# Designs tried in a protein design chat: VH-VL binders against Uncharacterized protein AF_2093. Part 15

Target 1, 226 residues: Uncharacterized protein AF_2093, of Archaeoglobus fulgidus (o28187)
Amino acid sequence: MDVEIVEELSKMLAGRKAVTEEEIRRKAIRCALKIMGARLVGIDAELIEDVTCSLIDCPITLKSLHFSEKVKIGDVLFYHPHVIKPEKEDFEQAYFEYKQSKKFLDAFDIMREVTDRFFEGYEAEGRYMRKYTKDGRNYYAFFSTIDDTFEDVDIHLRMVDEVDGDYVVIVPTENELNPFLKFFKQYSEDAKRAGLKIWVVNPDEKTIDPFIGYPKDFRLLKGFKN
Short names: E, the ipSAE of ESMFold2; O, the ipSAE of OpenDDE; V2, 0.75 times the mean of E and O plus 0.25 times the DockQ between their complexes.

## First folded at step 7 (VH-VL; framework fv_cilgavimab)

Design r19 (from r0 with light chain E61D)
Fold by ESMFold2-Fast, scan of step 7:
Structure r19 (fold): chain C 226 residues (1-226), chain A 123 residues (1-123), chain B 112 residues (1-112)
Amino acid sequence: as target 1 above (226 residues)
Amino acid sequence: EVQLVESGGGLVKPGGSLRLSCAASGFTFSDAWMSWVRQAPGKGLEWVGRIKSKTDGGTTDYAAPVKGRFTISRDDSKNTLYLQMNSLKTEDTAVYYCTTGYDYDRGWPLDYWGQGTLVTVSS
Amino acid sequence: DIVMTQSPDSLAVSLGERATINCKSSQSVLYSSNNKNYLAWYQQKPGQPPKLLMYWASTLDSGVPDRFSGSGSGAEFTLTISSLQAEDVAIYYCQQYYSTYTFGGGTKVEIK
């Protein structure tokens, strides 16, 4: 499945002259969900490393990669193709994607910790697609951002029907409400009708709250801050 | 945050009628199975009856002591549960609790409870 | 109706000591299709509504301390508090949810 995910990621990065490892990792996670769905549980950590290394230089592999040259600007390491010098606009786009990706990756461990606490007593499996099991009940949690969930809404709606249990997307808080209002305005009715759940983790306060959807198991409601 | 707030309790004479309400918030009320549980002063808990979600048929079940006298109904548009109590007896004197449950596979315990409302049946 | 019987009616235990409450149903509450016991335990403090402690006979509800444990299967069940704390003074009720709902008579736990 490495090949199919790399192909999908390459389409997503088509025409890009500068990227960061953070952007590649975040987008690889999204492509892996699209290609593998629920099968991502239990294999996602190694798979995402392999896919990321296939596009940039890394110590895990000796493979020749597409973004083979690196340049450090400030504290950010950019990757670009050999011979191609990115222009101002290319670095601006790469930096914008970097900020979004870093926000997700910086929040990821805390989101997983908070979500593991919310499902206290459940058996947990997987990393970016995490399965919580207890008393024959399954919850599948996919970690993302609200902006990426907006872009990938078709995939997430499909996952609700694909998983053997309940499906929820876990996203971190944003500096502004606009990304959440954008999703709410365009997709909240579709999400509610389909049973798609989106819960928000505040990494600073280490709390979790429902944005869309409540769990079927009402006992879990005690885990929400509000 | 799940909140259940009962209201409508008070003093009634034997043979009288009273209607209790339970306002629900913080969960999808229309998906929930709802129950009433009562507790006479200084006594134990006694289940009164339940109403299933509309998608599960909207049917009601009652404990033997209240069957034929009490009726449970719901208004999903107002997130409100009701208990209509007719032909009240002194033995119906109790704090009445509104509580949630969800049919998970076969059945489910009563997860959330309101603060209760006191019904006193006395002359 | 399934009749639930609790014993004892009241129990006095010293702080830090073990408290044990028994619950018996008039028929089995074990569902053969999923091998689960449809039995729950509740805690009620004066002036408060009951709080769910555990379900499926032994599964703790969220936030319930691990000093609480449940055991038993079929028609005989036990709630154990391994090291009684002052905050555990309450009345405890068992409840079947196999066929509608029936509560036990309750057991009052007090510090001696």
Scores: ipSAE 0.000, ipTM 0.449, lowest interface PAE 16.1, mean pLDDT 86

Design r25 (from r0 with heavy chain R106S; at its last look DockQ between E and O 0.03; V2 from the best seeds 0.00; counts 0 for: pae O 17.1 > 2, placed apart)
Fold by ESMFold2-Fast, scan of step 7:
Structure r25 (fold): chain C 226 residues (1-226), chain A 123 residues (1-123), chain B 112 residues (1-112)
Amino acid sequence: as target 1 above (226 residues)
Amino acid sequence: EVQLVESGGGLVKPGGSLRLSCAASGFTFSDAWMSWVRQAPGKGLEWVGRIKSKTDGGTTDYAAPVKGRFTISRDDSKNTLYLQMNSLKTEDTAVYYCTTGYDYDSGWPLDYWGQGTLVTVSS
Amino acid sequence: DIVMTQSPDSLAVSLGERATINCKSSQSVLYSSNNKNYLAWYQQKPGQPPKLLMYWASTLESGVPDRFSGSGSGAEFTLTISSLQAEDVAIYYCQQYYSTYTFGGGTKVEIK
C-alpha cells in the first residue's frame, strides 16, 4: 500500500527540485485518500509516516523520487535530490507549498479536537480519516483545506458513495472568503446533489459550521457553532 | 432517539376537512425538512408534500393529486408538523406517515418515519 | 414528474435463493456532473412504516445486511437479495429523489 501511495505522490511531485516535510506530509495524506479511501481508518498515522520517510530522511528501495539532501534556509528545512541543485524559483515554489502545508498541519489538531467534541458520545477511530460511530450510524471525517478539497473534488464526491455511512470534509477558516466562494461557484451544486458535506472549523474560536450539507442526524445540529 | 408520532386521523365525509399532526422529538425539528407520505389500504406509497426549514426558506411542495386541497405547515416552538386536508375525496383514504427528508435540494431520501395515522373518507 | 415502474408485482423465492426486483424511471435520475443515481430502496413489513435500505442506487444504509445489493444506472435499476432469509419477507419500493419524491408500485417478496 505504501508503495502505491509513494508512486502516486512521486507523480504529483514530478520535476520538483525542492520540497519540505510539511508539503510531503500534506500531499501524502491526499494521495492516501485517493488510493485507500475508507481503508485509511486505523492505519493512516503509521502509513503517512512510512510514506514520508520513504521520500525524505530515511529512503528505502523504491522506484520513487527520493529527496535525500537537506538544506536549511532561515527556519525552514528543505529537501532535494542528490544530483539536482535547486534554483531560486524552486525554493520559492517549495516555500509557497510549505506555507500552505504548515497552515493545514497547524490547524489539524484543533480541527480534530473540535470535531471530536461535536461528535461527543460517538466512538472515534483513525487520524486523518476519522470514523465516528454511534447507534449503528457512521460518519467518516476527512481533514483538509478548502483549496485542496477544490483540487480533490472528484475524489471526495466518490467517497460519499464508497463509505458505509456519511462522509464529511472538515476544513479550517481562511483569511479571505475567496477560496470558499471559488468552491461554491464551481462545485456547490455538484456537492449538494451528491450529498457531500463540507464543514468549517474556526481554530481560533473553536467552532464548527456547515458550508455544504447538514448532518442527517438533526440532533447534531445543536452542536454547530460551538 | 428520533421519534415521530402522527395523530388526528379518523373517519370523515367526502368534501370534509381534517388536520393531521406529527409530534417530533430526538432531533432539532426547526432545522429539519419534513414530508407527508400516504398509503391507501393494500396499495403502494405516495409522496404527498414537503415543507423546508425556515432557515432554508420555509417553502412547500405538493404532489399533483393534492395540490390546492392540502396545506403543510409547521410550528417550530411545539416541534410539530401539520397537514391540513380540505375537500377530501374517497381516494384520499390512506395511512398518512410523517417523515424526515433532509438535504437542501430535495436530493435526499426519506430517513425517519412515524408509525402512521389512518384517514378514512366515506359516508 | 418522474414515473417509477417496478416489476414483478410479486415474487416467490425459496429460503437461501436469490431474489431480484427491477425498477424503471421515466427519465434518467443520473446527475451527469457527479455521476450519482438519485434512487433509493425501501423495505416495508406488514403493519410497519417503510425502512430505508439503500440510496444512490447501491449504497447500503447503516445496519442493512450485505446480502442486499443494488445495481443499475440512469433509468434502469435492480435490487438483489443474494440469499433470502425469513425476515426479508416484505414489500420493497424503489424511489427517485432527483426531482421531489416518487415511489415505484412495490414488489411483494414471499417464501415459496
Scores: ipSAE 0.000, ipTM 0.420, lowest interface PAE 18.8, mean pLDDT 85
Fold by OpenDDE, look of step 8:
Structure r25 (fold): chain C 226 residues (1-226), chain A 123 residues (1-123), chain B 112 residues (1-112)
Amino acid sequence: as target 1 above (226 residues)
Amino acid sequence: EVQLVESGGGLVKPGGSLRLSCAASGFTFSDAWMSWVRQAPGKGLEWVGRIKSKTDGGTTDYAAPVKGRFTISRDDSKNTLYLQMNSLKTEDTAVYYCTTGYDYDSGWPLDYWGQGTLVTVSS
Amino acid sequence: DIVMTQSPDSLAVSLGERATINCKSSQSVLYSSNNKNYLAWYQQKPGQPPKLLMYWASTLESGVPDRFSGSGSGAEFTLTISSLQAEDVAIYYCQQYYSTYTFGGGTKVEIK
């Protein structure tokens, strides 16, 4: 399982010359979803950390990328392979990914907290994917970003069919609406037809609002700010 | 599962030649740096040589005792590593292990080993 | 070439007792760029190929019991078995992979 995730992550990062631990961690979560599906509910932080480590400090397979070299630029620690010297553009890309990853990772606990409150009265389990259960109704919440959700739309659509309940992706607010508009324009109809739900958490306000789809349990609607 | 299977060992006279093979499976062979390590009977481990991946130049390095006599090569299409041993000496008698590790420019420990093949150089 | 020297050549330790093996390199195997020691430990049991036990001087290979530990940096390293078990009887080798590969002479660990 770990190897499969590592391999998938390596594929995802193929061609990259510089990365950060934050980016690796963020993308490891995405790969874990892809590989494990609903089984992700049972996964804790250790697996993700192990997978993350496997690409930098503790490689576990020959099939994985190995970013063994460290370069600190400013307050950010970058990793790159021994045989590759990243160029300025590579670091710029990595920094961009870092910012996105940092934002997501920083918001992660808040998103979970807000979502837990939203599902008041439900039994909850899981970290990266959280399962909420009440009266035989299940909600599977996966925490991501709108941009990652865009890229992983096929995975999420698959998850809708895979889980024995409703599937919702929880994403944080963005500074701009463009990422949401992009998703909406391209995938809103497909998402709606499939039953995919995307809800947005504002980490600052600790609120949650629907972006696509509503909960089947109408009692939950009051949990939305709008 | 990573597997390394050595073959080609046997008895050879001093001055003779022998070619060892190592069949690899369970990993992307073409990306792997491969090494040979030998162990004389009742003695310690001795690194013989290494061949880098093609992407990393495909260059070889050899231990001083075998330099000029041994040649390491690889056929990525067959997932096979070779050790051509020429001008064999009695002190070359050893079990020869095919080994690998996920290696880049600076090196990596040898985390996979075959069962070895015995080479005996005797008159 | 980096020369690796192990001590002692052989060690007899009672079951449950601590076993300590030392390894010295003729030059530092600490890589400044990543601050890692390119030092590995291998365990070889009779009739078997060597098995990677530890790398980066102190990182245990997967499946290795935590009674094994590695310490040291630069050119001096130590492998410690906190509580020797019967299955730990083997020859242990240190190895630098800083510049190609070089093995120590090995240390035979036996039960007293």
Scores: ipSAE 0.000, ipTM 0.484, lowest interface PAE 17.1, mean pLDDT 91
Fold by ESMFold2, look of step 8:
Structure r25 (fold): chain C 226 residues (1-226), chain A 123 residues (1-123), chain B 112 residues (1-112)
Amino acid sequence: as target 1 above (226 residues)
Amino acid sequence: EVQLVESGGGLVKPGGSLRLSCAASGFTFSDAWMSWVRQAPGKGLEWVGRIKSKTDGGTTDYAAPVKGRFTISRDDSKNTLYLQMNSLKTEDTAVYYCTTGYDYDSGWPLDYWGQGTLVTVSS
Amino acid sequence: DIVMTQSPDSLAVSLGERATINCKSSQSVLYSSNNKNYLAWYQQKPGQPPKLLMYWASTLESGVPDRFSGSGSGAEFTLTISSLQAEDVAIYYCQQYYSTYTFGGGTKVEIK
């Protein structure tokens, strides 16, 4: 499965002349969801690390992008392909993606902690997709950003049908409201009709709130701030 | 715990008017779509209409037999759903249920029902 | 407007035997984007409000016994009670929630 995820990730990064390891890791998680679906519950950190390394250190397929060259600018490590010389605009794009990726990756464990607390009393398993089970009810939580969720909406709509239970995308707060308003305008009706839930974690306050959709288990409603 | 309590039913003459209320608790009422469903004595269930949440546009839809005569409204500050019934006919005699779905911000099936309030339209 | 038609109007079934209720919609209630059928089933006993049994055609509501099952897709649906119990005597309604809401006419299930 490493190979299929690496090839999908390479397609996602096609045309990029500079990236960071953080961006590769964030996007590897998204590609793992696309390829594995509900099986992502069984995936630990090692698979994502291996996929990430494949794009940086040692490609495992000829179709893999390989960002073999390092460039440090400030405290940020950028990677680029061997024969390509990135321009200022390429590094600016990579830096934008780096900030989004680092924010998500740094908040990841906090988002899981808050979500675990929200599902207190449920059995929990999984890392990047976390399955919560109690009394025959399953909730599958996938951690992402609202911007990535916007881009991946068709994958998330498919996941609602694939899982045995409810499917929830957990996203962190953003500094600006625009990404949430954009999602709401474009996809809120489709998401609601499909049963796709999107909940927002504030990593600083350690709170969780619904953006789209509520849980069917009434005991869980107490866990929302609003 | 979700609770829906209807009130305002009673006896009214044909051509008259009546206003039903539904007090809601145990959920975020302002995010929920709310519906009225009626059931004539000995008959089946008939959807009357619904009102969307304000965030989804606050719009209403009605079944054909009541369109133009009935008006659904909501007061989110009081967690209350209303049904204004005008130009009542004997065919409007029914128990009126206040209902909502489990996913309060969508048009999910109606898994929460009040006890109903009886409206009798008779001379 | 989506018209829902149930058959039969009434059904008598021996205790422990299988009861089958049919529901047809005048239009498909399958939403192709998420591949879900926007169809629900309700049970109503005398003097009580209806109780939701299942949604999405075949997903049981919490607390509903697993002897209840749903099948079908698009415009034709079936509710099955695999082993009828005395407490299952009721009127059963199908309901679409694809475009506004409409109910079927009901099917009364009795012990024979």
Scores: ipSAE 0.000, ipTM 0.485, lowest interface PAE 16.1, mean pLDDT 87
ESMFold2 (binder alone), look of step 8: mean pLDDT 91; pTM 0.932

Design r3 (from r0 with heavy chain T28D S30D; at its last look DockQ between E and O 0.02; V2 from the best seeds 0.00; counts 0 for: pae E 18.6 > 2, placed apart)
Fold by ESMFold2-Fast, scan of step 7:
Structure r3 (fold): chain C 226 residues (1-226), chain A 123 residues (1-123), chain B 112 residues (1-112)
Amino acid sequence: as target 1 above (226 residues)
Amino acid sequence: EVQLVESGGGLVKPGGSLRLSCAASGFDFDDAWMSWVRQAPGKGLEWVGRIKSKTDGGTTDYAAPVKGRFTISRDDSKNTLYLQMNSLKTEDTAVYYCTTGYDYDRGWPLDYWGQGTLVTVSS
Amino acid sequence: DIVMTQSPDSLAVSLGERATINCKSSQSVLYSSNNKNYLAWYQQKPGQPPKLLMYWASTLESGVPDRFSGSGSGAEFTLTISSLQAEDVAIYYCQQYYSTYTFGGGTKVEIK
């Protein structure tokens, strides 16, 4: 499965002349969901490290794109393909993606902590695709951002039907409301019709609230208290 | 916060009709199975009937004492559950509770309850 | 129709002592496919609606004190309050949810 995910990620990064490890990791998580679906549970942490290594430090013979050369600018380490010299515009794009990726990765541990607390009493397994089980009932939680969820909406709608249980996407709050309004205007009806749930974690307040969909297990509604 | 608020109870003569409403908020009403449960003064709990979510077919089930006389319906656009009671008898005197349920293989316990509305059938 | 029978109708127990309530189903409420008993317990205090106390015969609802426990399988079930507190004065109902819903007749728990 490493090869298929590396190939998918290579397509996503096609034409890019500079990247960061943070961008590769964030995008690898999304590509892994697309290829593996619910099969990610329990293997995702190691798989994402292997895929990331394949694009920057550990080339495999079947990948089409790799970033083997390094350059450090300020406190950020950039990777680029051998014999390619990135220009100002390439580093600007890579830095923008770095900031978005770092924001997600920095929020990740808090989002998982808050979500684990919300599912208190449930058995938890997995990292980026995390499965919560109680009394034979399963919730599959995938951690992302609202912007990435917008881009990956077709994948998330598919996951609702693929999982053995309920599927929810956990996203952090944003500085601006616009990304949430954009999603709501474009996809709220499709999400509701499919049964897709999107819950928002405020990393500063350590709260979780429904944006799209409520749990079918009414006991979990207690977790949405302010 | 889940809230269920019953209304429409009151005094009615035997043979009369009455319609109860239950306004639901704080959860996805469209996905919920809803039940009515009654309790006669000083007596035990008696399940009246249920309606499944539209997604699960929207079918109804009734307890034997009310079958053919009572009808349960829902309006998902208004998040409201209804109980139409016809041919009322003195033994229908009770507090009527609106409750939630769910499908888990065969069923689920009744998790949330409203405060109830009193129906008195008296000459 | 599944008939639920509770015993006793009324129970007086001293504070700190054990209270035991029995519930019998006319048919097994154990579902073979998932090996779960479709049996719940409710607590009703005067002037209040019932509150779900326990489900799957022995799983406590969130926020319910651990002095409450359930046991039994198939058609015979027991609710136990290990050390009765004043706030536990209530009527307790068992309920099957194996085939629609049927409640037991209730057991009134009072302080002796």
Scores: ipSAE 0.000, ipTM 0.447, lowest interface PAE 15.7, mean pLDDT 87
Fold by ESMFold2, look of step 8:
Structure r3 (fold): chain C 226 residues (1-226), chain A 123 residues (1-123), chain B 112 residues (1-112)
Amino acid sequence: as target 1 above (226 residues)
Amino acid sequence: EVQLVESGGGLVKPGGSLRLSCAASGFDFDDAWMSWVRQAPGKGLEWVGRIKSKTDGGTTDYAAPVKGRFTISRDDSKNTLYLQMNSLKTEDTAVYYCTTGYDYDRGWPLDYWGQGTLVTVSS
Amino acid sequence: DIVMTQSPDSLAVSLGERATINCKSSQSVLYSSNNKNYLAWYQQKPGQPPKLLMYWASTLESGVPDRFSGSGSGAEFTLTISSLQAEDVAIYYCQQYYSTYTFGGGTKVEIK
């Protein structure tokens, strides 16, 4: 499984001349979903840490990209391949990805806390994909950003059929509304028809609201108002 | 109780115009997709058009026979659906029903129907 | 455009006997992502608006008697009334809601 995720992540990062560990970690979580699907429920933090490490310091396979060289600029540590000399534009791209990745990773535990509170009374398990179970009804929650959800929409649409229960993507609020508008214009009908749910957590206020789709368990509807 | 009440039907000459209204209550109109369906005397049901909720983009779709002549709009502050019918033809003579497909879990079938309002286009 | 074809146009059935109505779509209305058939059935009694009987091809709307059932998948569907009652005299419409909406031509069910 580790090798398949590392190889998929290497494809995702192909052509990149500079990256950060934070970007690798964020994208590793997305690749883990693609490769493992619902099995991601059984996975703890060590898998993503191992996958991330394999691209910079601890190679698992000969097919892996190796960002073995380090460059520190300000407080940010960048990695690049041995034979590649990054240009200014490459570091600018990596810094943009770093900011998005750090925002998501910093919000991750809060998003999980808010979602756990929403599902109070359910049995919860998993980290990157949390499974909530009550009375034989399952909810599978995957944590992402709205921009990443836009990129991964085909994967999320497939996950609706793969899980035994309901599938929801949990995303944080954004400073700009444009990413949500973009998703809405292009995919909202497809998502609703498929049964894909997307809910939004405000990490500062610790609230959760629907963007796409409501839970079928009507007793949960009140949780959207706290 | 879900209620849909159509109004604005009547007699009009070919080439004329009418505006139909549908007053809605008993559900969250703001999140609902709203449709018009018509039924000519002695004939079957024909979907006319749909307007999506604001949260789903507020876009409209129309059946081919009415494209360019009919316009669907909504006023969420008044829970009201409208159908503006222009360049009316005798073939547009029908009872016009207001319907809603607001249940996300069902994929938006037409759950609730009004009683209809009769539009007669005659020389 | 998805064309819906119903058969028969008219059906006369004795009280207590089985009535069967067929519906065919010009293309599949099965959505592969959720494995649901976007097909609904409506009942219209004289002087009344249509009423939703079932959705997802076979899921009964609340308050619909158990004598009504739906079957089929993809492009061919059947509505069955297992034991016809007098109040079941109506016109029945199938309707796809996979891509916008289209109705079948209707099937008039009468007492023989």
Scores: ipSAE 0.000, ipTM 0.458, lowest interface PAE 18.6, mean pLDDT 87
Fold by OpenDDE, look of step 8:
Structure r3 (fold): chain C 226 residues (1-226), chain A 123 residues (1-123), chain B 112 residues (1-112)
Amino acid sequence: as target 1 above (226 residues)
Amino acid sequence: EVQLVESGGGLVKPGGSLRLSCAASGFDFDDAWMSWVRQAPGKGLEWVGRIKSKTDGGTTDYAAPVKGRFTISRDDSKNTLYLQMNSLKTEDTAVYYCTTGYDYDRGWPLDYWGQGTLVTVSS
Amino acid sequence: DIVMTQSPDSLAVSLGERATINCKSSQSVLYSSNNKNYLAWYQQKPGQPPKLLMYWASTLESGVPDRFSGSGSGAEFTLTISSLQAEDVAIYYCQQYYSTYTFGGGTKVEIK
């Protein structure tokens, strides 16, 4: 297990008094990207699970946060530090993060499948970041949410320069357009300038559409619904 | 205004099947936890089952008396809740209410109720 | 499963007098982390569906008169109508929503 990822995740969750496994997993993936970059292609689910566990049931280092206490509210299991009693607001925040995380995690496999189908004819490898290769052309696809992409925009911009190919962030549809509008308003120019691509998967319809940027391989364009 | 309208009730023989529907309006159905509660004639309220929102996993829970026989589902695109009842028994005779809990901050009590639909299981 | 027990089964009270309904849970429905009691009260008038009357054991639902009040914590709860009105004739149910849902047997409140 990469201790650096755990430390980064601990920093990301600093000050939090209540969390869920779902949130930890979602954010662990983000931290893995930050720390490992393109090496994330070679990472399997076990690393993320280990990192997740390290913050709750199986602490590995004293430098990391430890949400050792469990409390179930409704059907959601929350974790909090031993010495801290979460307040209502903490649980509200945790629940919000839980919903977002659950939505993402539930859509994750579908996003991957839709993206694989989109890249028909390409060789694919990786889980959280998938590398698609054909005729010397590489696409690196990272699965995230538009909100997380917004927060991690610096990381994604870095990734565009880091990878030996095109870099695309795959995000699921949202119930509201506001998150996309927010991103577009603030980062669309930077993204376009850098060559960052963001494509949107509709998990229900199993479709993919471009939000920012298009594939260089024009043959892939037919894979978009719109 | 929140509205819940049940339909599909009727007379059915023991061992038969029936599907109830609940049309919802006036609130964010997609984020709501939905439940069925039944009331036998002249008796008290009995929780039947629940289905969470999709964002909360969309999982279902059932009361012991109906577990394995009843199935709750939802179509968010139609704002409709369903209760598929199989292997019906005479003791399943009741008015079936569609209910909603929409607020996490309130701990998901049953905030609103429909008018109910009567299911009679009789030979 | 948490079992809810109400008492009495029926209650006749004169207009303007206090009505008290008790509810017991087989286990505590107090969540230690938020100190909230996952206990609700419902009112069902004749020929009508139930409606939420109170949640968190003591928080009145919007539109409910303040003559209604809830008290208790853990596994013992009480619904009180300080001054019974004619429109209060109904069956009242307590419910835990700590772990799924279970209702008490109900208490029929009538005018003496």
Scores: ipSAE 0.000, ipTM 0.479, lowest interface PAE 15.2, mean pLDDT 92
ESMFold2 (binder alone), look of step 8: mean pLDDT 93; pTM 0.941

